VH-VL binders against q8k2p6. Designs and how they scored, part 7

Target 1, 141 residues: q8k2p6
Amino acid sequence: KYTSVCVGREEDIRKSERMTAVVHDREVVIFYHKGEYHAMDIRCYHSGGPLHLGEIEDFNGQSCIVCPWHKYKITLATGEGLYQSINPKDPSAKPKWCSKGVKQRIHTVKVDNGNIYVTLSKEPFKCDSDYYATGEFKVIQ

## First folded at step 21 (VH-VL)

Design W2
Fold by OpenDDE, fold request of step 22:
Structure W2 (fold): chain C 141 residues (1-141), chain A 124 residues (1-124), chain B 109 residues (1-109)
Amino acid sequence: as target 1 above (141 residues)
Amino acid sequence: QITLKESGPTLVKPTQTLTLTCTFSGFSLSTKGVGVGWLRQPPGKALEWLALIYWDDDKRYSPSLKSRLTISKDTSKNQVVLKMTNIDPVDTATYYCAHKTWPNFRISYYFDYWGQGTLVTVSS
Amino acid sequence: QSALTQPASVSGSPGQSITISCTATSSDTGGFNYVSWYQQHPGKAPKLMIFEVSKRPSGISNRFSGSKSGNTASLTISGLQAEDEADYYCSSYAGKDYVFGGGTKLTVL
């Protein structure tokens, strides 16, 4: 049901590598990373931290935005919260990367005629980041 | 606190090259997200964008005037220079330099601070 | 020819509200989500009044507001004052260009 919204020129987003925008009264961040575009809610699902100020790092082969507040790791592509788990019953066990599932709402990005378009996603039905994407916390700027 | 001022000849002859200098204060072109643009306005007519230069020396030009324009910056002097070749009476206008920024990664497509402008008259 | 079309003139009496429209006429309307409005008094430089359709810079009176519907952006000035008499220009980007409307002369009667 959401219409696609132009958020800016492709060349400008590539230049800045990230940008913020308001799409249908929802503030989002768009990343240009490794030749791909990713869009998500701007506020971290955990406590509403500003993800556009975070650093992008690779964890378990996945590019993640690291929230500047509490260092939560969120995959750019899928919006999953990543963490390392250690088996407490096996001291010799190596830490393994695990997913908390989709916690950050990811939106679709398309390029057309030199412009970047974002379409808000309705899936999943509920996402943890939704809490900070509505109400008084919906806009950081 | 942000100020811009245009300087250059106020009278030029056709076919000459117009060189305008924008001297600014209150900001630096070394700051990421900062840009300085040139615009003009013929007497009694609408505004027209000419060129834009960013902190990283990325240069943008009006598609219709690109072949005649060259924009450059001297960050140490807080100056931006615009050169326009093959000047014609139709280029008579008030020329403005203006500031823009991308605050907090919000790409902007506006100019928030303007110089007072300098009238350039092209006549034989 | 112009990517943005404005009425040539509008007028209103002190205390009234007036609206200036800006219609995108180009095929590429992507930049229309970034409509800005400038006020220009005679012999003065343009002054940014509204950016990104409806955002107001610091120091700009709340009498100035912006909105957009479809391919038309609007600048509304409420409580019209004599000092509001000026030319108003809408602006956005179109393709690789920064475009401006033809300007609207606002007369306060």
Scores: ipSAE 0.861, ipTM 0.937, lowest interface PAE 0.5, mean pLDDT 95
Fold by OpenDDE, last read:
Structure W2 (fold): chain C 141 residues (1-141), chain A 124 residues (1-124), chain B 109 residues (1-109)
Amino acid sequence: as target 1 above (141 residues)
Amino acid sequence: QITLKESGPTLVKPTQTLTLTCTFSGFSLSTKGVGVGWLRQPPGKALEWLALIYWDDDKRYSPSLKSRLTISKDTSKNQVVLKMTNIDPVDTATYYCAHKTWPNFRISYYFDYWGQGTLVTVSS
Amino acid sequence: QSALTQPASVSGSPGQSITISCTATSSDTGGFNYVSWYQQHPGKAPKLMIFEVSKRPSGISNRFSGSKSGNTASLTISGLQAEDEADYYCSSYAGKDYVFGGGTKLTVL
């Protein structure tokens, strides 16, 4: 399940800017943003929201997909969950962006001969998004 | 609900330019993800893709026929026009226009609705 | 010579199950993950029967199913009926092209 799978033409993905695909029984979303390709589990790590329907915004200098359900921010590049934190002991302090660590599994995207290929991550660490990708709540659109 | 209909000359002379019009209903070519393509089928032979135009005026052509083809759209009239230059008897075929869409951000490579087709005969 | 190769003809008796193969013969097989199948009766326009290898459009009988293994896609028609007699074409993209097989004539005996 770790072989590379062609998911479509590069020119079409650039045109669409995002696409969904099933790779070895795992549903993923591929984003084309700022000249780069990013692939991740389609279901948000938080509660399984459909990330392909979210908007991409910049937070703390990082491009993030914003889950349409609960507005969770996930970095496209690293799959980190971002949040703002306020020092409760300093009411005048400005909120700071923090990372929850990697929460969304990122997959590898490669371009070859005009086609886009996705290879599922084989990193052994657990991602919260794995629950919705492979767990009892796994749903494929 | 979705319908397409091809119109144009049914008899064309060699070297002339063939102009076909696809008039459709049930969808809009202003809708993101929507496209209209042209295909043809010589009598008793296989299907061949010719051209495709998307909602954003992105145009795609068969690599082998690109130099002879021009596709355009009039969204307000729900029409797509295909022009093929330097027509030859070998271009005798039933010409189809067909609907395409990318539902739910799934890029598609099929045509789900087709016109009835129009037979174009090229003869001197 | 065509990017997709189909058998010229297949036949079966009513009630039987038949399979039509579609083999990618070109070096670029990226688009073969998006195989579709069309049914065409004489004098009629093609009708989409299967897309993305195994997905069935609404209104298409569940007697039609699609699968893929390696560089060969297959259309299976179960419970063969007289109305299934038609030409069947597989399709995918290849490079910047949309390609079709040569078609298979299905005869119901």
Scores: ipSAE 0.863, ipTM 0.937, lowest interface PAE 0.5, mean pLDDT 95
Fold by OpenDDE, last read:
Structure W2 (fold): chain C 141 residues (1-141), chain A 124 residues (1-124), chain B 109 residues (1-109)
Amino acid sequence: as target 1 above (141 residues)
Amino acid sequence: QITLKESGPTLVKPTQTLTLTCTFSGFSLSTKGVGVGWLRQPPGKALEWLALIYWDDDKRYSPSLKSRLTISKDTSKNQVVLKMTNIDPVDTATYYCAHKTWPNFRISYYFDYWGQGTLVTVSS
Amino acid sequence: QSALTQPASVSGSPGQSITISCTATSSDTGGFNYVSWYQQHPGKAPKLMIFEVSKRPSGISNRFSGSKSGNTASLTISGLQAEDEADYYCSSYAGKDYVFGGGTKLTVL
C-alpha cells in the first residue's frame, strides 16, 4: 500500500529529533535533522542493524546515519552507502569519499496541518534494505 | 513499579485558584521521553485532558483551558503541580495525574499509568 | 460534541464477543492512527487496554483486541466475563488536544 500515513505531530518529531513508525506493515525511522525530515527503512541494508539507534554525522558534506552495528554510513537524503576509498598504489593519498549507490530505501515525508505523513517509496528498483523490511522480517502487529 | 498520587484541596470556592500536586515513584521526570499529564472527569461524564509536562520542561495545555492552567515540575521531589485559576462549579471533577513515555523513540499519545484520582468539589 | 463518538451502551452474555466502536467526527483524523482504549470500573481510575489501534500493554488479557477501518476504530472483547463490565473510552489526539470519546457502558448480562 502506498497511501500516505500520519505518523504523528510535527512538534513531537522535532522534539525527539527521530521516531520510529509502522507504515503499511513496514517499520521505518524518521529523522528531523537540520530543519529537514528524512524517512527510511529502520533496518540497515548491510545486516539489519537498528538505524534509529545510530548517530548522525556529516561525511563529505552529507548528513549520514551511522549504523551502530558495523558503522555503515547512509545518507539521510538519498539512502546512499558511503565509504572511503584508498588508492593502494598511493598510500600517501588522502582517502576519497565514494558512493555505493542507493542501498537504503528512502520514503517520502510531508508536513500537513501540524502532522507528519509518510508515504512508502514506489520506486521500482530494488534496495538492499528491502531484504530486511519485507518477507521474513516483515513487521507483524 | 510506577505509582502516582494526587493531592490538594477537595473543596474550593468559586474564583479561587486550584492547586493540585502529583507525587510519583518508579520513574524520573529527568528521563528523556517521560511526561506527566493531568486529566479530569466530571461525575458521570467523560474524560478530559488538561495539561502535560515533559522531561525537558516542555509544557502542553488543552486549547480550551490554556489561559487558566499552569503546569510545573520539581524533579528532585518527583512532583508535578497543576494550577487552575478562576475555578467554577463546572470544574467539579475527579482529577487524575498520569504517566506517559516515548520508549525507543516511539512517540506515544496515551497514558499508561494513572493515579487513583482526587475529587475536587467547587462550591460557594 | 466530542471529536470521537462512541455508542452509549453495549451488552453481551458471558462467553460472547462484543465490539465497541469509536468514530472520528471531524475531518482532522491525523491522530486516528494512535487510537487508544481505556477501561474504567466504577470509582476507579482508567486503565490502558489498547494503544496505537491494536497494541496491547503487558499484562492485558488477549481477550481484548483493537482494529480500525476508515474513520472507525473498534475494541473487541472476546469471551466476555463479568469483570469486563465497565465503562470504555477511546482516545486519540486532534490538533494540539488529546481527545476522548463519550464512553461506552458495557453490561454483562
Scores: ipSAE 0.863, ipTM 0.939, lowest interface PAE 0.5, mean pLDDT 95
Fold by OpenDDE, fold request of step 22:
Structure W2 (fold): chain C 141 residues (1-141), chain A 124 residues (1-124), chain B 109 residues (1-109)
Amino acid sequence: as target 1 above (141 residues)
Amino acid sequence: QITLKESGPTLVKPTQTLTLTCTFSGFSLSTKGVGVGWLRQPPGKALEWLALIYWDDDKRYSPSLKSRLTISKDTSKNQVVLKMTNIDPVDTATYYCAHKTWPNFRISYYFDYWGQGTLVTVSS
Amino acid sequence: QSALTQPASVSGSPGQSITISCTATSSDTGGFNYVSWYQQHPGKAPKLMIFEVSKRPSGISNRFSGSKSGNTASLTISGLQAEDEADYYCSSYAGKDYVFGGGTKLTVL
């Protein structure tokens, strides 16, 4: 379950910039962005939206996938949910970016001999996205 | 309905250049994720992949035959052309063009629709 | 010699279940997770029967199924019928190449 799985050629994922794959019966999305690879559960932790259909944008200096359903922002690198908060004591203050903590499970990506390998993560023990990565929701394609 | 059809000479002399054309319908090479490949099969032998061209004009070639192959596309005509130089009798085979796609960001490594194939005989 | 090795032939009687194996023999087996199977009748073009190890294209009978264990992929045909008699090829990518097995001739007795 936690062995590394080859999900395709490096040149192909660079070409597509994102791909979906099934790793040990778990569907994941892999992004190639700014020269780096990121893998996470394909379904958004919030309501199970398909993250592979979202847009990538920068928020607070971090690249995030934006869920197409409810526009939730998830950092590619750490799987954190980002949001903006307003200081009630200073209504004129600019909204501040905050983190909800890790909400989306991030998986490990490695490149070896022209191939991309994904290893499912064990940490954290529980992650919000796990809810949509099991049962009938584990595979959307 | 997706269809592909190969056309070109059925008899070629050694050392000549073989030019084959694939004319297709039911899909477009302007669609992201779409590709058209060429494969061949010598009589009574196994299949062999030759080349592949994608919607964005990315070209892939068999490592063993790369130096002899050139693949190109005309999206407006729904055609893909394969050229193979320095033809030899060993290149006698049925040549196929085939459709490929990456649906829903799933990278695929198969060909789901094939032409009927055209037999090319190389003889002096 | 081929990166994928298949038995030369298999046979079965109508109604039986048969299995065709495909073993990766090359050191680069990354693409084996994307093994596909093609059926080819004499004088006809190959037909995709299975892709990504176990998925069936639309219109393909559920009598055809695929699986993989280690470096061996398997095509199983249940309820064997006369029309199943054909050559079967496994395929995957290897490095920058798309590779095929040597083919298996299936005879229905």
Scores: ipSAE 0.861, ipTM 0.937, lowest interface PAE 0.5, mean pLDDT 94
Fold by ESMFold2, fold request of step 22:
Structure W2 (fold): chain C 141 residues (1-141), chain A 124 residues (1-124), chain B 109 residues (1-109)
Amino acid sequence: as target 1 above (141 residues)
Amino acid sequence: QITLKESGPTLVKPTQTLTLTCTFSGFSLSTKGVGVGWLRQPPGKALEWLALIYWDDDKRYSPSLKSRLTISKDTSKNQVVLKMTNIDPVDTATYYCAHKTWPNFRISYYFDYWGQGTLVTVSS
Amino acid sequence: QSALTQPASVSGSPGQSITISCTATSSDTGGFNYVSWYQQHPGKAPKLMIFEVSKRPSGISNRFSGSKSGNTASLTISGLQAEDEADYYCSSYAGKDYVFGGGTKLTVL
């Protein structure tokens, strides 16, 4: 389950800047952004939206994948859910960016001789995206 | 329905340039993730990949043959063209064009739809 | 470059199961999670039967299955039928090349 899997070639993912793969029966998406590779569960932690169809935008100085369903923002580097909070004691104040903590499971990407390898996260903590990583949640095509 | 058809000369002389045209329907070569490849099969022998062109005009060639090959596309005509220089009798084969796609960005390393093939015989 | 080795021929009787092997002679071919199998009847174009080791295109009978262990991929055909008689090729990607096995002729006795 936690051995690395070759999922494709560097020259191919760099054309689309993203790809999907199945790694030990778990569906993941890999993004190539600002010269780095980021792998995560393909289904958004919130409602299972298809992250491979989302757009990457910067929020609070962090690159995020934006889920196309409800626009949830997930940091590429750490899998944190970002949101804006409004100060109820001063509604005219500028909203602040906050983190819900890690919500989307991040997987390891390694490139060796042009081959892209993914190793599934071994970390034991419960991650909300795990709920949507079962085979019963299909990728929308 | 995806279809591809190869066309070109059936008999060529050594040292000439072979030009093959793949005419297709049922897909667009401007669609992200789509590509058209060329392969061949000498009589009684295994399949051999020659070249591939992607939607963004990225061109890939067999390492052993790349100095002899040029692939190009015309998306408005639904055509892909392969040129092979310095033809030799060992190049006698059935030539196929084939479709590939990356559904949902699942990068593929196979060809899902093939043309019927065209036999090219190189005279000795 | 890596090569893919297949047996030259295999045979079986109707209703039986047969397995065709495809062995990579280089570790770079065996490192991909991609192997494809093609069926080719005489005078016809190849037809994709299996992709990504074990995935079946729509419309392909579940009698055809694929697996991989180490550097060897296998195509298994169960419930063998007369129309399964054909050449079978494995394929992968290595060294920036789409590589094909030499082919296996399946004879249905």
Scores: ipSAE 0.692, ipTM 0.852, lowest interface PAE 0.9, mean pLDDT 90

Design W2
Fold by ESMFold2, look of step 21:
Structure W2 (fold): chain C 141 residues (1-141), chain A 124 residues (1-124), chain B 109 residues (1-109)
Amino acid sequence: as target 1 above (141 residues)
Amino acid sequence: QITLKESGPTLVKPTQTLTLTCTFSGFSLSTKGVGVGWLRQPPGKALEWLALIYWDDDKRYSPSLKSRLTISKDTSKNQVVLKMTNIDPVDTATYYCAHKTWPNFRISYYFDYWGQGTLVTVSS
Amino acid sequence: QSALTQPASVSGSPGQSITISCTATSSDTGGFNYVSWYQQHPGKAPKLMIFEVSKRPSGISNRFSGSKSGNTASLTISGLQAEDEADYYCSSYAGKDYVFGGGTKLTVL
């Protein structure tokens, strides 16, 4: 079921450094960042915001896509939600970066002969972004 | 409403350089994801792609004709220009310019709107 | 470099369905997901009918459908009408080239 799907050419995604695709009826976004490809569900795990319209920023040494709706930070490499927490015993201390764990499903990207292939991830079995990947939300294309 | 129109000479002599201009409306070549291509069709023959220029001035050429082709754009005038050097009778064809786009960063490999075409006849 | 092979002609009667095939040779099958179909009436510019194998642009009748199996794409026209009589070209992207089939003349009997 989760066979690889060709979604485009390397020379084209490198111009925009991102692209959208539909892979087996699932909407994904692919980012090209720092020489690597990262594919994930296109709608943010929190409220379904459009990640393809977000900006990529670094937090705690990790590249993240920032959802344009509520500014949730999702690591490109692992799909983890990052946030800053305060020290409850010293509220004046600088906040610490923490992870909510994996929230956004990450998919596999491979390049073969200049073609970009995406394979949908089966793991983890459940992921918060799955909620917005259903037919209740419109396909981008 | 997207429209494109080809202009240039209708009759050229062998060895000359052919210059064709595509004038368009209904879109801007400054828009991310937009491109304009050139194609041709010899009388009674199949379509053949020649060149493509993107909004960021990236230029792509048919591998078999690359040495003879130059594509350029003038975004402020809504124009794209194709030059083909060392024209030969086999280059007789109807020449088309055509639009492409990447909506929502959906990268595409087709041309959605075409000009009416202009016939170029190469004499000897 | 990929070549695209189409039958030279096909025919059908009004109301019938026909298919036009487009077969890629030793090309990467991933590139064949870019298959598009164009309709061209005599003396007119090509018109995009199908893109990405099976998708229809806005305003294109659902009588036109596309599919792919292996290295062969198919354009199916159901409920044939006289105005469907035209040349049909498949197109793909391979080897950094926009490749076109030789074209198929559809005759509506």
Scores: ipSAE 0.682, ipTM 0.865, lowest interface PAE 0.9, mean pLDDT 90
Fold by ESMFold2, last read:
Structure W2 (fold): chain C 141 residues (1-141), chain A 124 residues (1-124), chain B 109 residues (1-109)
Amino acid sequence: as target 1 above (141 residues)
Amino acid sequence: QITLKESGPTLVKPTQTLTLTCTFSGFSLSTKGVGVGWLRQPPGKALEWLALIYWDDDKRYSPSLKSRLTISKDTSKNQVVLKMTNIDPVDTATYYCAHKTWPNFRISYYFDYWGQGTLVTVSS
Amino acid sequence: QSALTQPASVSGSPGQSITISCTATSSDTGGFNYVSWYQQHPGKAPKLMIFEVSKRPSGISNRFSGSKSGNTASLTISGLQAEDEADYYCSSYAGKDYVFGGGTKLTVL
């Protein structure tokens, strides 16, 4: 198991409502949204887009980070990819929100005495965002 | 290129209020993640942090000096101003302003670019 | 006294490596992960050499490296050059304060 890493102070991340960090050579983004902290791989599972530059929006009652490249929607709480689908029996019907399942690896955030700690997750064993979580795909320095 | 320059009086009498101005170029204090701090160094002694102002007007002060300090900014003039009340000979030091940034939202706890400093002597 | 303790002086000959230590006297540093190092030549402003324990800003020679073990951070300068002669300060963030060590004078023999 990975040890936790102190990445910053609560009073600072709350100003930008996001921050980036390197935890055991893995680049992560941490969002502060609706009173909760959410950490995930910084590179979007789809094509490696920089999630720290995306906007947070609500879809179907779920808060998502929207990748700035192709607008893929990733739930903050679970790392699921959301999309809209069309009913093939009635293409004129309103599209439905669906999940592709977990696509973006979520990491654990804890706060202790105002310090923010990130612990990398090893579950699920395989996650699509892992492909972009190497040094060759880093967007920050 | 980021540059900062301190200006203000070089000689100040005890009990007066010291006003220092930091004029900078190469960055904007309206840019998210940017801050400007003030530090000082008494002759032959270590550096001491005084204050910091962020792009969103959040102001941070040294806990030991908070009651004497006021920091403010004028983003349109690229200036940050520090005021220190009730000046005493112990406040004789070189005063620096310094730049801080959070590149790609990597929150920082250091100052990357510094002005050349201005010596303030408290006499008379 | 400083919350960060440094030796008062260190010396080395050109081409050698030297190490400057910085020891936290308070445990309130969040694991001492906010360590930075500044170089200051006489009459000049401090210059950031190392941040976040071991990272170099752009334009800083890779002869300068940083590390940490427990409550002690270290700045290592390899291949000493005459221009490295300066005062060196470690810094951290604790108690909502930016704290500095007392400084180390490096003399190149």
Scores: ipSAE 0.680, ipTM 0.843, lowest interface PAE 1.0, mean pLDDT 90

